VH-VL binders against Protein AF-9 homolog (yaf9). Designs and how they scored, part 5

Target 1, 217 residues: Protein AF-9 homolog (yaf9), of Schizosaccharomyces pombe (q10319)
Amino acid sequence: MAPNTRVSKCQISRPILVGNDAKPLTKEEKEKAPTDHTHTWRIFVEGVDGEDISKWVRKVVFKLHDTYNNPTRTIESPPFEVIETGWGEFDIMVRIFFAPEAHEKALTFYHHLKLHPYGPRMEEMKASGGLVESVQYEEIVFNEPFEYTYKLLSQNPIGDGHGLAVESEPDHPFSQQLEQDEADKLDFAIQEVKKTIEMYKQQVQSLQGQKSSTPVE

## First folded at step 16 (VH-VL)

Design t5 (from s8 with light chain N32Q)
Fold by ESMFold2, fold request of step 19:
Structure t5 (fold): chain C 217 residues (1-217), chain A 124 residues (1-124), chain B 111 residues (1-111)
Amino acid sequence: as target 1 above (217 residues)
Amino acid sequence: QVQLVQSGAEVKKPGASVKVSCKASGYTFTSYYMNWVRQAPGQGLEWIGVINPSRGSTWLDRKFKDRVTITVDKSTSTAYMELSSLRSEDTAVYYCARGEYTITVGSDYGMDVWGQGTLVTVSS
Amino acid sequence: EIVLTQSPATLSLSPGERATLSCRASQSVEYQDYSYMNWFQQKPGQPPKLLIHDASNRATGVPSRFSGSGSGTDFTLTISSLEPEDFAVYFCQQYSDWPYTFGGGTKVEIK
């Protein structure tokens, strides 16, 4: 079917997190995993600060290394994630599909799975017993969306006015208005990732307390 | 005015390496994926891999094993492809090609702008 | 990986004739409204030029005599009335799955 007209001079953005976490298998977990596997890991696409992206994300496809059974994994409802065990680091293709009514092509990301401590936070990761996080903050931009997407995103704003619709220049479909203050935008993104990581850490601590008091099944 | 300008032709011996450059102009370099594609003489096109110039994240066809590295220099809007352990079968014209938007949904299509090509000849 | 099979390998025609080029994918390259299939034209000593993106959408500046159709696994490029500049090699290309792949090409030549 033919879609409606795009909303001209309009850009709407939405933040997402794309990435993985990983940790070494415990001795108990290793008994349930293939013998040469060393880590459990999780590749994901999720909203920032608990935002539910399933309102505009229809599905996410993760393409894993060919050594995994059924390496093309299609996740049609949240959480948009794949949990596996393994031993090696490899590139994962992540493709985000939108609602059929949006009439938009999927958006593709490439993520290098990290299992081992790395980068500027390497010592922190080592100190945690090898808990690794490799997570990128992305601002998805819907350029001149169709009315369906425009209404959907306008009805579901995110905090601090982030991702609100802005007018774009006619001869430059990609607006640079939100990026004119690149230094402040980068600082904001870093702060948001730190807040999200702290929330996950607090959730893990809460679950560890509940796990300690939960009757053995 | 959007264009991709590649480095000049190269003649190499088997076992050597080659690094091809691709300088972008007339558009925002970090907003589009950059692909590398090659074409052996008289043959079809073979996709090598892709890079996100903003993030540096890549995906490389496993046919090239660990022999290919794709990188960018954002300060010069230049992409690079390095192929090591050259074989005579690597003789080809190597192209860079601008891909899809990296973070933008709508109003785009892939591989719409190509470099002029860089002939790499591998012979003993 | 997805194999693209183009046919015929060579199409010998005269100016003014209609050219019909086929591309078959080893698996579907379609999702919803989009087929992740492009068509390129290549002349000797030149890089490929995008003609049709997403099965049926003409790229900027491409004459209306070029059209694309098809879905799923079967795709067609049609040149309604060949002009002298249309004698070239044509490639289909999919980007539904990795690695991205190209067909072997169809050479359209003067009969």
Scores: ipSAE 0.802, ipTM 0.895, lowest interface PAE 0.8, mean pLDDT 85
Fold by ESMFold2, look of step 16:
Structure t5 (fold): chain C 217 residues (1-217), chain A 124 residues (1-124), chain B 111 residues (1-111)
Amino acid sequence: as target 1 above (217 residues)
Amino acid sequence: QVQLVQSGAEVKKPGASVKVSCKASGYTFTSYYMNWVRQAPGQGLEWIGVINPSRGSTWLDRKFKDRVTITVDKSTSTAYMELSSLRSEDTAVYYCARGEYTITVGSDYGMDVWGQGTLVTVSS
Amino acid sequence: EIVLTQSPATLSLSPGERATLSCRASQSVEYQDYSYMNWFQQKPGQPPKLLIHDASNRATGVPSRFSGSGSGTDFTLTISSLEPEDFAVYFCQQYSDWPYTFGGGTKVEIK
């Protein structure tokens, strides 16, 4: 059923993560990979804290480097990701398509695939065996959506509200800038949480090895 | 008043580099993609690439990838395009053009504001 | 990449006449209600000016004599009654797939 009116003076936002992780191939993986490949990597679009975005995302298209077979990869159900092997870093186009009933244009992101340790966390990534994460937090804004999307997002709010504004003005610098500043802070926080979780996993593995002793009476 | 103001015309020798600036005003610089497009004399338009001014992420047409660098300075709301290893075939007017919203769904006009153009002439 | 073929290359008309410009894409540029196809006008010594976005939507400040139509691979720009200021070159442009591409243009000139 096609909508015929937009909901006036309404902005609703939804967070997503867009990015990649990567690690060097193990010896066994390298034997099965093309000879010049050095890493496995995963490009993705996902919700924050495991939120299911497939209710409003119909598909995600990832356009890879031309050297990959069928470099335009269309993912029509979660997880919205592509897993590959390779040796080089390149730019990936990520285009998010919404449900047909939303009647909205796709939204595009550009992501530089990272395989090698970089940035302020370079030495931490090297110490972890070359595990690399490059992930951005994005706060998508639906401006004056059609009724379908308005109902869908209003029935699935984040933080006990649907982010309605009295006047929707996407060009207003203070509102847009505040959203971007918060997204930048969350990108950093999410990366730190992932690091902390990995540290705890390693700690738990160490303790489980030590707890194999039988109790002494 | 939304404006894109580009740097002045340049004359270069083959093998040199050129850096064109594009200063934005009248809108939130980081909310829109910035495109670069060129037009050789008497020819059509050729898209070069795009940058997200908030993230700095880019995508460049394969034809230019090893020779073009697109950057931004958020503090001055200015985009830059640098083209290296210039050839006579690179003689063109270079445009910046404001693109789609980076994070907003439902109200964008794609390439709706253009700079005045920067003529780059490459001759020996 | 998507090739856009514009026809005719040149359209020689008098003021007051109707202009019909064609743009054909080598593959579909459509998703649901949106065709990722724009039209631009360019006058000598000026940058391109957006006329029509997404096949049929007039850009801000564009006179109602300009209209766009079409879907899939076939698109049309119509100028219902040519004014003296409408003699220019018109380009179609797609942003459905990368790289983004432009048509070769249609020059609308005084007969």
Scores: ipSAE 0.779, ipTM 0.879, lowest interface PAE 0.8, mean pLDDT 85

Design t6 (from s3 with light chain N32T)
Fold by OpenDDE, look of step 16:
Structure t6 (fold): chain C 217 residues (1-217), chain A 123 residues (1-123), chain B 111 residues (1-111)
Amino acid sequence: as target 1 above (217 residues)
Amino acid sequence: QVQLVQSGAEVKKPGASVKVSCKASGYTFTSYYMNWVRQAPGQGLEWIGVINPSRGSTWLDRKFKDRVTITVDKSTSTAYMELSSLRSEDTAVYYCARGEYTITVGSDAFDIWGQGTLVTVSS
Amino acid sequence: EIVLTQSPATLSLSPGERATLSCRASQSVEYTDYSYMNWFQQKPGQPPKLLIHDASNRATGVPSRFSGSGSGTDFTLTISSLEPEDFAVYFCQQYSDWPYTFGGGTKVEIK
């Protein structure tokens, strides 16, 4: 097949991890960080089980919150990560650019930066020293890739049809169970936000009711 | 048939909020991003933001970050855009538009649009 | 942000004539073999309709008289022979960088 020929009727998938870790700043770190910053965090794109994805990923662009200096971070070599300090959670755009030889368009992900323990395992996370890990398991799908990409990605057994293991193994922590756990955490967080919104709505209503009951003497 | 159907026209006062809905059908709702775009009368198009329906994650233009919330209901395949603290300059037709695939490389974006929702902000 | 400048603002032509619309980006919207540029047609009271994706690919159902060309910062939409239904406003749009941005549009009107 010509090097620039697509493999017809073929699909290949490769797993990646898009996520962040975060921890509270130490007293020493806090002295060096901006006054309001409370956490150090890392946003990253990684291969599964330590796979070197630099063979097929050219660069990753991270769009941070606008409050950061130079919120657009372009990483052109591994590790594909950004390390920063901050105090608030926000959404990060993650755009993966593939090797030129792949002849594929970039793929975009969005990740909500987590700094605080969350979800049903919040207490467990707190007990672990405040380390927060929020990771999305994603399977990138190449539909009818070029032969280069097909050959390259077919050589790594991690991507060959091995669906996420149902259960996490010590050497393979990423599983369907882990994915479900993450989904549960997110669902829990969403519910908490909804409750908070409802609480504020009620507070506003209460305040409005009190204003209407003050007789204009 | 792949289509996006939006909620009806809204008339609001300054300072109020509006929530526009966009119901998707004919495709897997969670497999594509959903964009929101607006167009003031006689003006050009302005991109507002995007959501991953599968994850609920969003990215908004900085102009809208403090006033816009984009959400989804997966069970009904519906995306929502809420704009608060409405101003007269927010008078526009608001569109939802299907974005690229969330996990598949090489998809087209903005290929399907809702019919638009006119939001009028007047005193 | 990437600013897209469309020219001309208005193009007055007759049916059967060739229309050439320009879109210039303030920075390149190209990576590898792809240009992240779309063209839309919009008629009054209707949403935009995708005509061209990735600078030169016709969207599904788009007539062959529509074609897109260009790379880097300069892009062109061509209508080889205008039909009565082609009189509308045309927008270019980049999705290379956030925020996504649109050109100001070119109105193709009947002479």
Scores: ipSAE 0.816, ipTM 0.896, lowest interface PAE 0.5, mean pLDDT 90
Fold by ESMFold2, look of step 16:
Structure t6 (fold): chain C 217 residues (1-217), chain A 123 residues (1-123), chain B 111 residues (1-111)
Amino acid sequence: as target 1 above (217 residues)
Amino acid sequence: QVQLVQSGAEVKKPGASVKVSCKASGYTFTSYYMNWVRQAPGQGLEWIGVINPSRGSTWLDRKFKDRVTITVDKSTSTAYMELSSLRSEDTAVYYCARGEYTITVGSDAFDIWGQGTLVTVSS
Amino acid sequence: EIVLTQSPATLSLSPGERATLSCRASQSVEYTDYSYMNWFQQKPGQPPKLLIHDASNRATGVPSRFSGSGSGTDFTLTISSLEPEDFAVYFCQQYSDWPYTFGGGTKVEIK
């Protein structure tokens, strides 16, 4: 039951999204939140192209600012996310732990929580009522994985020959296929981010309409 | 040849600031986390924080958070650590150390260290 | 914060003797087959040098007389037969949880 040997001269990559979204609290939400909080926010790790990453991710640990109760949050099943309210921007540690069968060390990312419109898309965020998204696309690389991981990821490719690289001659067809697969993953990730933004825009519009409604008795 | 070369020793007065540099060579600077560690005379080692050179994201030990800034200049493959409001207790050798890969599973950590920069804080 | 307790503080030994250094963590630093525990050697005026990574793996170029063992919270560095260049201070270090921390060190000195 010891681990099998690693697959030599093999690299497999998988895309993930690491990031946060946030919006200002509505009047209703402020009444339920701590007095000094101004925003609701969500930190997350998720797959691209609808991939269920829980097949190879065992848990994700988010370490929040020490002002939060139990600031080390361990999420052992999807969705790998933490939803909170707050007032300040701070750095969050995000550590991804792989399935025990993979026999791999955890991988760490550091994410600066964004609550306020920023960067090239600042005006779009302001126009959406302060809806903010800060999401990075990452290509996680498994270098010489054990056979378990190799088989798992090879059986669930994204695109033709995606994520698999074996030592080959410079003009080998797989090298060309890998480059196209990377481009396809980027296109998908861009569309997923756009969908997420649209979802929050609709949510803000809905909440603004509800705020204008007469309360139900 | 993989190496980290730090700036020279500094003598500072209490209340001043110091900025230590760490120039990387022989490897892809943006592929590895960069850590900062200090060691007071005759004492053990104390971790300060870490930066992703590609993204610029950081995490700083709470005890330094309001006084330390860690940055990089990707064009020169150089990391910087600036410590402000210096106290005599900040007298130490400051090290940079190469960390894990930022996106690759299975790297070693803390395998390459700079030579150290002595910062002396005295009146 | 994970506290690392090293013992003994000082080992006074002669060349050719076995050195056994202990490091105990206040909580587990293990996940699956990996313990996030490193061992470093430090000589006066020099930066730390990585000897053992992940509890038991010798770093590149480290002689086979150095070995690491242990799991969970209890870790040991063994030098099977001390050479003159091995008289130094040895630190354990965890990178399982933030902040990363180091032990107080064990000085191995010539008797």
Scores: ipSAE 0.764, ipTM 0.875, lowest interface PAE 1.0, mean pLDDT 84

## First folded at step 17 (VH-VL)

Design u2 (from t6 with light chain T32Q)
Fold by OpenDDE, look of step 18:
Structure u2 (fold): chain C 217 residues (1-217), chain A 123 residues (1-123), chain B 111 residues (1-111)
Amino acid sequence: as target 1 above (217 residues)
Amino acid sequence: QVQLVQSGAEVKKPGASVKVSCKASGYTFTSYYMNWVRQAPGQGLEWIGVINPSRGSTWLDRKFKDRVTITVDKSTSTAYMELSSLRSEDTAVYYCARGEYTITVGSDAFDIWGQGTLVTVSS
Amino acid sequence: EIVLTQSPATLSLSPGERATLSCRASQSVEYQDYSYMNWFQQKPGQPPKLLIHDASNRATGVPSRFSGSGSGTDFTLTISSLEPEDFAVYFCQQYSDWPYTFGGGTKVEIK
């Protein structure tokens, strides 16, 4: 069959992890980092259960915050990750380019970089040294893939339709519970940001009010 | 039928905020990204940002990062774009547009648009 | 950001004539087998309508008289024979890099 034939009425999915980890800089690391940087962080795309995704992923492009030198990072070989230092959280675009033989368009994800402990377990995280892990479990779906992709992804059942486990297991830390926890953390963070914004707005208003009350002598 | 229906026209004063809604129907709301685009009168199109309705993750153009918030309500399949600290230059028709699949490879982007929401900022 | 330059700004033609619209990107929007370029049609008071995706694929319901071609940085939208309803503004758009950007548009008007 011509290598360029799509498998009709078939779908194949492959799990992938998109996420980051972060930790506070050590004293030694701070000496080497920019003055304002407080954390080291890593954004990554990984296979599930140690799968080598380089068989079907050609490269990953990470778009970082514009304050970074060369905010677009192209990783063409495993590990598909970027390690940097920083002080603030921001959104990262992650675009996965597939093997040329797959003849598929790239897929895009967005990940909010987490640097600080957050959510209901914030205090526990702080006590544990401030290590933050924020990981998204994603299932990439190929609809009517080319025969090459279908064969390639069918041969390694390790990622077979493993629906996100309902509960976190030692061997499968990525679960629906984990996803919910991450969602809860995100919601909490959003609320905190909103509060902070409101606080600053009030401060600005207060300052403006004071400026208007100073009589121009 | 797949469609995006936006909220009605808004008239705001400088410094105010506006929140535009975009209700999706006819497709799985969480399976596609949602984009926001604006067009000033007689001008071209400007991309504002995008949200993953499933994850709530967003990306905004740097021009809008400080003033725009994009959110979704999954229960109502509605996306929202809030623009604060409005200026006269923000006078435009704002569009929501369906993006690519969030997890499925090979989708088309910007294939479905809302009807647009005119936001007029005037003193 | 990737800047898209469309030419001409205005194209005056008669019904039945061939229209050729150009879009040039400041950098390549191509990767592997795909060019991340869209074409839109916009009529007054209406949202943009997707005509061409991935540089050369007609969107669903788009008449065969519309065709897209090009690769890398140079793209062309062709209307083989203009119909009265085709007089509108046409935009190219790239989604290869962020932010997504649009061209300035080409107005196709009746001569």
Scores: ipSAE 0.834, ipTM 0.907, lowest interface PAE 0.5, mean pLDDT 89
Fold by ESMFold2, fold request of step 19:
Structure u2 (fold): chain C 217 residues (1-217), chain A 123 residues (1-123), chain B 111 residues (1-111)
Amino acid sequence: as target 1 above (217 residues)
Amino acid sequence: QVQLVQSGAEVKKPGASVKVSCKASGYTFTSYYMNWVRQAPGQGLEWIGVINPSRGSTWLDRKFKDRVTITVDKSTSTAYMELSSLRSEDTAVYYCARGEYTITVGSDAFDIWGQGTLVTVSS
Amino acid sequence: EIVLTQSPATLSLSPGERATLSCRASQSVEYQDYSYMNWFQQKPGQPPKLLIHDASNRATGVPSRFSGSGSGTDFTLTISSLEPEDFAVYFCQQYSDWPYTFGGGTKVEIK
């Protein structure tokens, strides 16, 4: 599909979650893991409120520490995640590649993998048996998208004010005239992050069941 | 105007540390990644690492191992790079350089550079 | 990591001549419509200056005598007619994969 005309003076934003979950290995899991590994963890890119982002995300590449076999992990369909075991915390590069019809450069995030209780919620994480979450809410901004992307995103809005075109200045992704819209989006984002955090707390069981394995046969 | 202004030249002994500052002006500091690059005298350019000034998340080239720390102060729009356990081969000009947008698709990268900070390590 | 090999190491030319500089990457730096390859000019005592971004796009304020081309692993910077201020070192740089890397440079010097 050949590129079409970009929509001038237009921005569309789309929220995503980038982050990791982790927990200490159970006794059974330790028996199957390398001897020095202590945790299972999951790095991911997800939509908010259950959005299937694969309509506009083609693939996600996670670059792990070079001590992992095949440390560049390419995930071309949802769920966009990698599940592994390990012992140390390190920085993971997360690169999001968009649908071919978007004709856009990939976008990069850097995430520090958290395995151990930390920050203001440290005591809560310890009390849960070492269940750790480190998740960031991000708003991906498409500046002057091609018409295909504009139509795709504007026809599939999520939440209040998201997925709608906003007039922009091409040189400044966030400007003074967007200040009020940014404040409204931040309030919405805070509410969505709180909802999403509760959803992840309900999913703790599924994290414990998801472990990278070394097939025996 | 958009610019990056770095701290002045430093002379250090082996084993010491150095902290170079890079003050941004004329643009939204937190909207772009900040990179650090160095150049030994008469040699090519070597990328050190990158920071998201909004989040504080970083990635550092492993050749520097745990000797490099990159930080920001959002209130002053200033990035810092600290290199510890200095060796004579760390003698170089250190640059900060503005990277891609952190959350906006389709940005240019490495379009604005600081003037450079010469760090000389000699006994 | 991606190794960038620039050739030639030195070009000795006169003003008015065409300069052709090559950069070869050890693996593709391309995704669809974009090559993650930049070109920089550096004069003694100065920081690098972005000339060409994403293989072929001139940066703001760069004269039209500078052009970039190429895709995949092979890239070229062309200076159609050298001016006195163009005698400098030129670097290619990829930001497709980490660590980001630079080529060794091509010095364009006056004969």
Scores: ipSAE 0.771, ipTM 0.880, lowest interface PAE 1.0, mean pLDDT 85
Fold by OpenDDE, look of step 17:
Order: sequence, then structure tokens, then C-alpha cells
Structure u2 (fold): chain C 217 residues (1-217), chain A 123 residues (1-123), chain B 111 residues (1-111)
Amino acid sequence: as target 1 above (217 residues)
Amino acid sequence: QVQLVQSGAEVKKPGASVKVSCKASGYTFTSYYMNWVRQAPGQGLEWIGVINPSRGSTWLDRKFKDRVTITVDKSTSTAYMELSSLRSEDTAVYYCARGEYTITVGSDAFDIWGQGTLVTVSS
Amino acid sequence: EIVLTQSPATLSLSPGERATLSCRASQSVEYQDYSYMNWFQQKPGQPPKLLIHDASNRATGVPSRFSGSGSGTDFTLTISSLEPEDFAVYFCQQYSDWPYTFGGGTKVEIK
């Protein structure tokens, strides 16, 4: 088989986790962190169920917020993660580069770094100082992959295309339910942002109205 | 037919906001990134940002982070770009452009463009 | 950000002539087998049209007279024989790094 031949009319997919976790800094950690930082967080790319993705992933590039020193972080070996401290949430570019032998183009994700809990249990979670997790399950799809890619990715039964379990199991925490829960959290967060925006708009309008009513003496 | 159809021309005053829409058809809206690009009259092209319609995640150029909001409505396959605190220098044609696949490897980027939306900011 | 410099700014040619357009990047836009460089054609009052993706691949429906070459930091768009409809502005664009950036454009005009 010619090394550069694509498998026609064939599709193969592999699951991957892109996400972050975060927790508030302890008093001791805060003393060592920059003055305004409030959280430690980790952004990561991982295989599902502990799969070693280094067989088909060569490196992961994380692009952080520009306020960070060296905002572009290249990770060339597992674990594919970056650990930092910070105070604000922001979007991280995650670019996955595949094994050179695969000759596949890199794939890019965007992940919103979550530092704070959202949803109905937000206050409870804040009070507990608990770990915040935000993980997205992705099925990377190779459409008409190269023969090498097809062979490589077909060897591991974990990626047999069964997708996420409907419900989380003790040994498999990732599920459709978890995804839905995350989606719901995001939706809630979006709604809160919208409310906040509306509030500020109203405030601005109120201030503008007051300015117009002040007689220019 | 794959196409992007944008909203009509806008005339705004400085300090106002504008929201441009981009309706996608002929393809799975959530499977591709959506980019926003603008072009001032007689000038080059400037990339504004990108959104994953499936996840709602965005990346914006630093120049626009404080004034631009990109959103999507999945139910209508429509992307939106809102620019606030408008300035005269924001006068431009704004384009939406289809990006790469969100989860599929090996796609082309910027292969489909909207017709453009002229936004004029004048006092 | 990656700065793209296109040259020449203006290219005056006659129909049937060969056009060679250059795009230079301030840093490499290549990784492994891929160069993250696109070429666009833009006519007045129209959006850009993708001509070449990944430095050397013609987009769907693009005539064979258009070709892209180059790697790393240096890229070239070639029009082997100019047709009347080819007189337009051409832009290069990189998507290797954020922000995505465009070149300043080369205007191909009738001599």
C-alpha cells in the first residue's frame, strides 16, 4: 500500500478529552503567586479512560491569554497539560498535532478556561472551595485517513466508536449525562452574562438620561 | 448550495453598537468554525475572530476583545458579530467566512464567504 | 503576530502573460507537511475568493492556471497565463498562529 494513499469512503474517529480543572489558591500558595492571582488551574488534553494518546498525538500547543509570560506553550510529551495560576477566565486555543507518520493536518480546539462554579450549586461549591472541572468530550474524525492513520487508530479497541456512555460509571466518569450537565452549566453562564450585559446597558442608559437632564448652566 | 448570507448595510453613530448576522445554509452549521473579517474602504483584510458554533467558544484578536462579541444561534444556523463603542475607523465591510472543521481533520478554511455587510460609522 | 509582506504592490501585465506574486511571512507558517497559507482573489465589490489553500492546493473550481508554491516563510502565487477576469487584488493569509493575518495585497492590473 502506498504510504500516502488514503482509504477511500472510510472514516475513523478517536475520542479525546479537552478540558481544565481549577481550584482556589491556598493562603500559602497565594503568597507565592502573583498578587492578583486567585486560582491554580490546569488545561489538558487526554485520552479517554486513560488511553495513551502519545501514539498518535505528537504534541499539543496551548495558547494562553496574552497576559501570561510566554503565552504559547508547546507540550511534546505526556502529560499534555499546562498548569498555571490566574484570576480570570479566558479562552485557550488548543492545537493538536498528530504523529508525523500519519501526515494528518493539525486540529484546533478552543476551550473556555473555567475557574468558577456555575449553576444552581454555585454558592455551595464556592463555599466548599472545591475543584472546578470543565471537560469537553470530542470525537476527532479522520475522513478518508491515510492508510497509516487508519491502521494505527484501528488497533485500539477503546476508540471503537461507541461514543460516550449514557450515564457515568465509577470507572468511566465521562458520559452523555456529564456532557449535558456541562452544556447546561454553560447555558446558565451565558444567561448570566446576558443578564449582566443588560444590567450594564440599563445603567448606561440611565446615566445618559441623567446627563441630558442636567441643564447646561 | 453552500452559502453565507449576511444582514444588510448599517449606518451608525460613534459610540453605538452594531450587530451583523450571517446565516449559513447548505452545510452542517455546527461542523465548521465561523470567522469574522473586516475590510476598511480601500484597505486590506483584518481578521476579527472565530467561533465554534457547536461549543460557542471564541477566539478574538486582542484589538477587538473588549468591543466584539461573536455568538451563534444553532436553531437558525446564524452567526452574529456585535461591535460596540463604534468609531469612525470601524467603517468597513464586515465578512463572515466559513472556517475549518471543528472536529474533522483536514478541512479547508475560508472557502465560503458571505457577501459582506457595510458598516458606516459617521457623526 | 505574523506579518505577511506581499510583493509587488502592483503588477501591470497584459492578457496571456505570466504573473508571479510573492508573500513573505515574518516567521514560518509551516509544520510538518503543511503550510498554513491561503491565497485569495478579490474583485471590487465582492468578497475574497479562496484560490489556494495550504500553500499549494487549488480550491474547488479554481482554474489550473492558478498555482501556489513555497514553504516556511516564502510563498508564491503563479498565474500561468492571465485571463481578462484575473485582473484583481490577491491576498495571502496565514492561519498558523493567532491572530490570523493577511498580506497587504497585490493588485494585478492591465498594462
Scores: ipSAE 0.835, ipTM 0.909, lowest interface PAE 0.5, mean pLDDT 90
Fold by ESMFold2, fold request of step 19:
Structure u2 (fold): chain C 217 residues (1-217), chain A 123 residues (1-123), chain B 111 residues (1-111)
Amino acid sequence: as target 1 above (217 residues)
Amino acid sequence: QVQLVQSGAEVKKPGASVKVSCKASGYTFTSYYMNWVRQAPGQGLEWIGVINPSRGSTWLDRKFKDRVTITVDKSTSTAYMELSSLRSEDTAVYYCARGEYTITVGSDAFDIWGQGTLVTVSS
Amino acid sequence: EIVLTQSPATLSLSPGERATLSCRASQSVEYQDYSYMNWFQQKPGQPPKLLIHDASNRATGVPSRFSGSGSGTDFTLTISSLEPEDFAVYFCQQYSDWPYTFGGGTKVEIK
């Protein structure tokens, strides 16, 4: 079917997280893994705060290092992720394909796989036994989308964590630098929120475990 | 106007390194991927790699991975490509080329090219 | 990686003639409505200039005598009536898969 006309003077953005987590293999896991592998890792594309992106993302392609069997991995349903073991850090190409009705080209990201503790939180990662995460927040932009995409995204507004709204008169295209700078700041905030949520989840699990051991009546 | 202006020609000996610069003007530098491409004399084009100027993330063709580094300086809107351990077969014109938008759906790729930088490797 | 094969290597034509240039990919470069295939013109001592993006869309400022067509693995650049300024080398380029690759080129020269 031919695409409808684009919605003039409209820009809609949607947040995603692109990144990886990793941990060292345990002794038991090493017995099941290739002999030179040291870590298990997961590369992913996901919505912020668990939001379901599959309504507008049709598939994600991850291109791994060519030493992996079938290094081009196509994931056509959530969770959009690849789980592997390995020994080295390398660049992964991530390409997001949209719903056919959107009639849009795919969007590409490049992610450097992190296996080893790094950056400002290096000591936290070491203390956790080498649990590593490297995640970037991206605010992807649909500029003057076709009506299908406009309607789909307008019906599913971003959750309260972003505060962005659908606009009927988009900003000047050259203001994208400001949007990119704000996305960088949000990356930091999102990581702090995810860290806080995980901390509270662990605290709740500890308390629930103690209460669950108490007999009921 | 939108322009990519590259550093001047270089003559190098085998084993040396070269660093080519590409200064962008007339557009938002961090909103587009930046690609590097080379062309040996009388030959076709060979893609080297790409960088996201906002994030610094890169992808490098594996034939260059151990010898090439691509970086940016956002404060000067300048991309750099450094090739080390030069060999005679690295003699080529090196181009920077503007790629797709990094976060906006549906952009053109390779629409703006630098003028090229000739790197000659001879002993 | 995806190999692009251009043919012919050389076209010797006169002004006013039609030029037809072929590019074949070793695997499909298409997703739905889009083929991730570009065409470039290059003159001696100059950088490549984008002519056609996504198989069939003329880039800004490109004359209407240039057109692109094709899908999947087979693509064509057509110059409907050659002008003196059109004698150059033409390259196809795919950006469907990494590494991005270029064809070997077709030289269009004056007969």
Scores: ipSAE 0.777, ipTM 0.881, lowest interface PAE 1.1, mean pLDDT 85

